# VHH binders against o75319: the designs that were tried, part 12

Target 1, 181 residues: o75319
Amino acid sequence: GNHIPERWKDYLPVGQRMPGTRFIAFKVPLQKSFEKKLAPEECFSPLDLFNKIREQNEELGLIIDLTYTQRYYKPEDLPETVPYLKIFTVGHQVPDDETIFKFKHAVNGFLKENKDNDKLIGVHCTHGLNRTGYLICRYLIDVEGVRPDDAIELFNRCRGHCLERQNYIEDLQNGPIRKNW
Below, E stands for the ipSAE of ESMFold2; O stands for the ipSAE of OpenDDE; V2 stands for 0.75 times the mean of E and O plus 0.25 times the DockQ between their complexes.

## First folded at step 32 (VHH; framework vhh_4orz_3)

Design aa2 (at its last look DockQ between E and O 0.81; V2 from the best seeds 0.00; counts 0 for: pae E 2.2 > 2)
Fold by ESMFold2, look of step 32:
Structure aa2 (fold): chain B 181 residues (1-181), chain A 119 residues (1-119)
Amino acid sequence: as target 1 above (181 residues)
Amino acid sequence: EVQLVESGGGLVQAGGSLRLFCAASGFTFDYYNMAWLRQAPGKRREWVAFITDSGDTDYARSVKDRFTISRDNAKNTVSLQMNSLKPEDTAIYFCARYYEDYEGYFDYWGQGTQVTVSS
């Protein structure tokens, strides 16, 4: 039954911490039931995620999951208890203002609660690229005042893959600043 | 061939109730997430209610506590119970299939059913 997400194998599992931010992006981890369709070197489980973060000498303090299914993994499949939040984010289109607001609210809340540590916000969608990159960049542009091209370049470099959807790129570069308070 | 057919729309007074139905065919229904979206004249399409293959639900803030999405995997149907209706709920309501495995999007849509709420 469990279908491997399309093109999921084509993406690096986990990116690098984005310098000057608290973000790290990754593709969706897949629970054990998916591994029958994967070669051992293709596996990327919730445990693998935490091992790869630890190998970077980092620690997750929040996971923001932009998908809206528990088919891929469940929070209880995580090897440690970490704060976990789903934000339903429709893909293929620029996220609506309510979705952007929810993301900003979650990030701002995390930063306030974690001002005395260096834990990371892990963000993923299915591939950890288009929806993930858009919302991270939207936050950096709207809240941190980062120039659009600088935010996009930073995300692309640290994720290890470039944002692919032109409507996202165009909205980040030329679209309105979103005021969400 | 995937088909989604909505029904149950109509004219209703403010404060009233209405139940929408969506009949699905041409795919393995219980493997997919389903949703209701709506579009008022001159406005952008907005999602209203979402139900996962496992039965978890979510709602837009404007309809939370008034609308209830449900599914019947034996009959391949999705329903939307709409209570305490307001004139602002007037729209064409669409049943949609959500495909998460390719960057998450609505890959099939019905033709819609009109809901009109009189003040």
Scores: ipSAE 0.424, ipTM 0.715, lowest interface PAE 2.2, mean pLDDT 90
Fold by OpenDDE, look of step 32:
Structure aa2 (fold): chain B 181 residues (1-181), chain A 119 residues (1-119)
Amino acid sequence: as target 1 above (181 residues)
Amino acid sequence: EVQLVESGGGLVQAGGSLRLFCAASGFTFDYYNMAWLRQAPGKRREWVAFITDSGDTDYARSVKDRFTISRDNAKNTVSLQMNSLKPEDTAIYFCARYYEDYEGYFDYWGQGTQVTVSS
């Protein structure tokens, strides 16, 4: 059977919109079959995600899923009006150039097609922290020209948790700019 | 005890083909994603092919359309069909288990099998 991801309970379900951007990070929602392994207050389903976003007076326009598994929830669990994009991203290591490019391309495409609204780009991995934070920060640094420390601080503050992986932090702070093409 | 045992490596000429096998034991095989990684001399280990618990596949750009990863859950095996091999494909190839529930990482590896492609 399915297992609750390790440390999943330790993280806030949903962060805050990052000011000046269309990004919001959250931990992976879990489908109903996981509820039997959780206390009611620990449950965080796809439906709960959308309710929490609504409570912030925001609307999701895109979900980017960075996990490699399909067992946490299904795209069919999401409203049909919200596009779902899978970008397979290996954890614990700095994402490769292709993964970074895929993410940047997806974000840029969304922004181009959604100039007339203020819908958010929701990004998650398992915890919505390390892989998620790296790719969002990498985008801000490489595409928006944000200072690395400012990008990291902004993400950490809005997510309510700090990036934990030193290799990610080091690459963001001191690593090379990645190609945008 | 988790075990991963690779086989099928060898020496081949450029343009040739090889099929690698990995036999897994000691865990619920169908629960986990599996991958092939390789390490060339003086280079970092890199993943080349990935297959999820649901059967979805992913490939590094350098091997896309040449390599094919597959799995047989009934036999607890994962395979890598390598076609149109190039000298640049020379490396030790490792079978690895991927554990998504802990932020997604390769938690177990085999000993590897040598693949040498001559020009």
Scores: ipSAE 0.769, ipTM 0.900, lowest interface PAE 0.6, mean pLDDT 95
ESMFold2 (binder alone), look of step 32: mean pLDDT 85; pTM 0.863

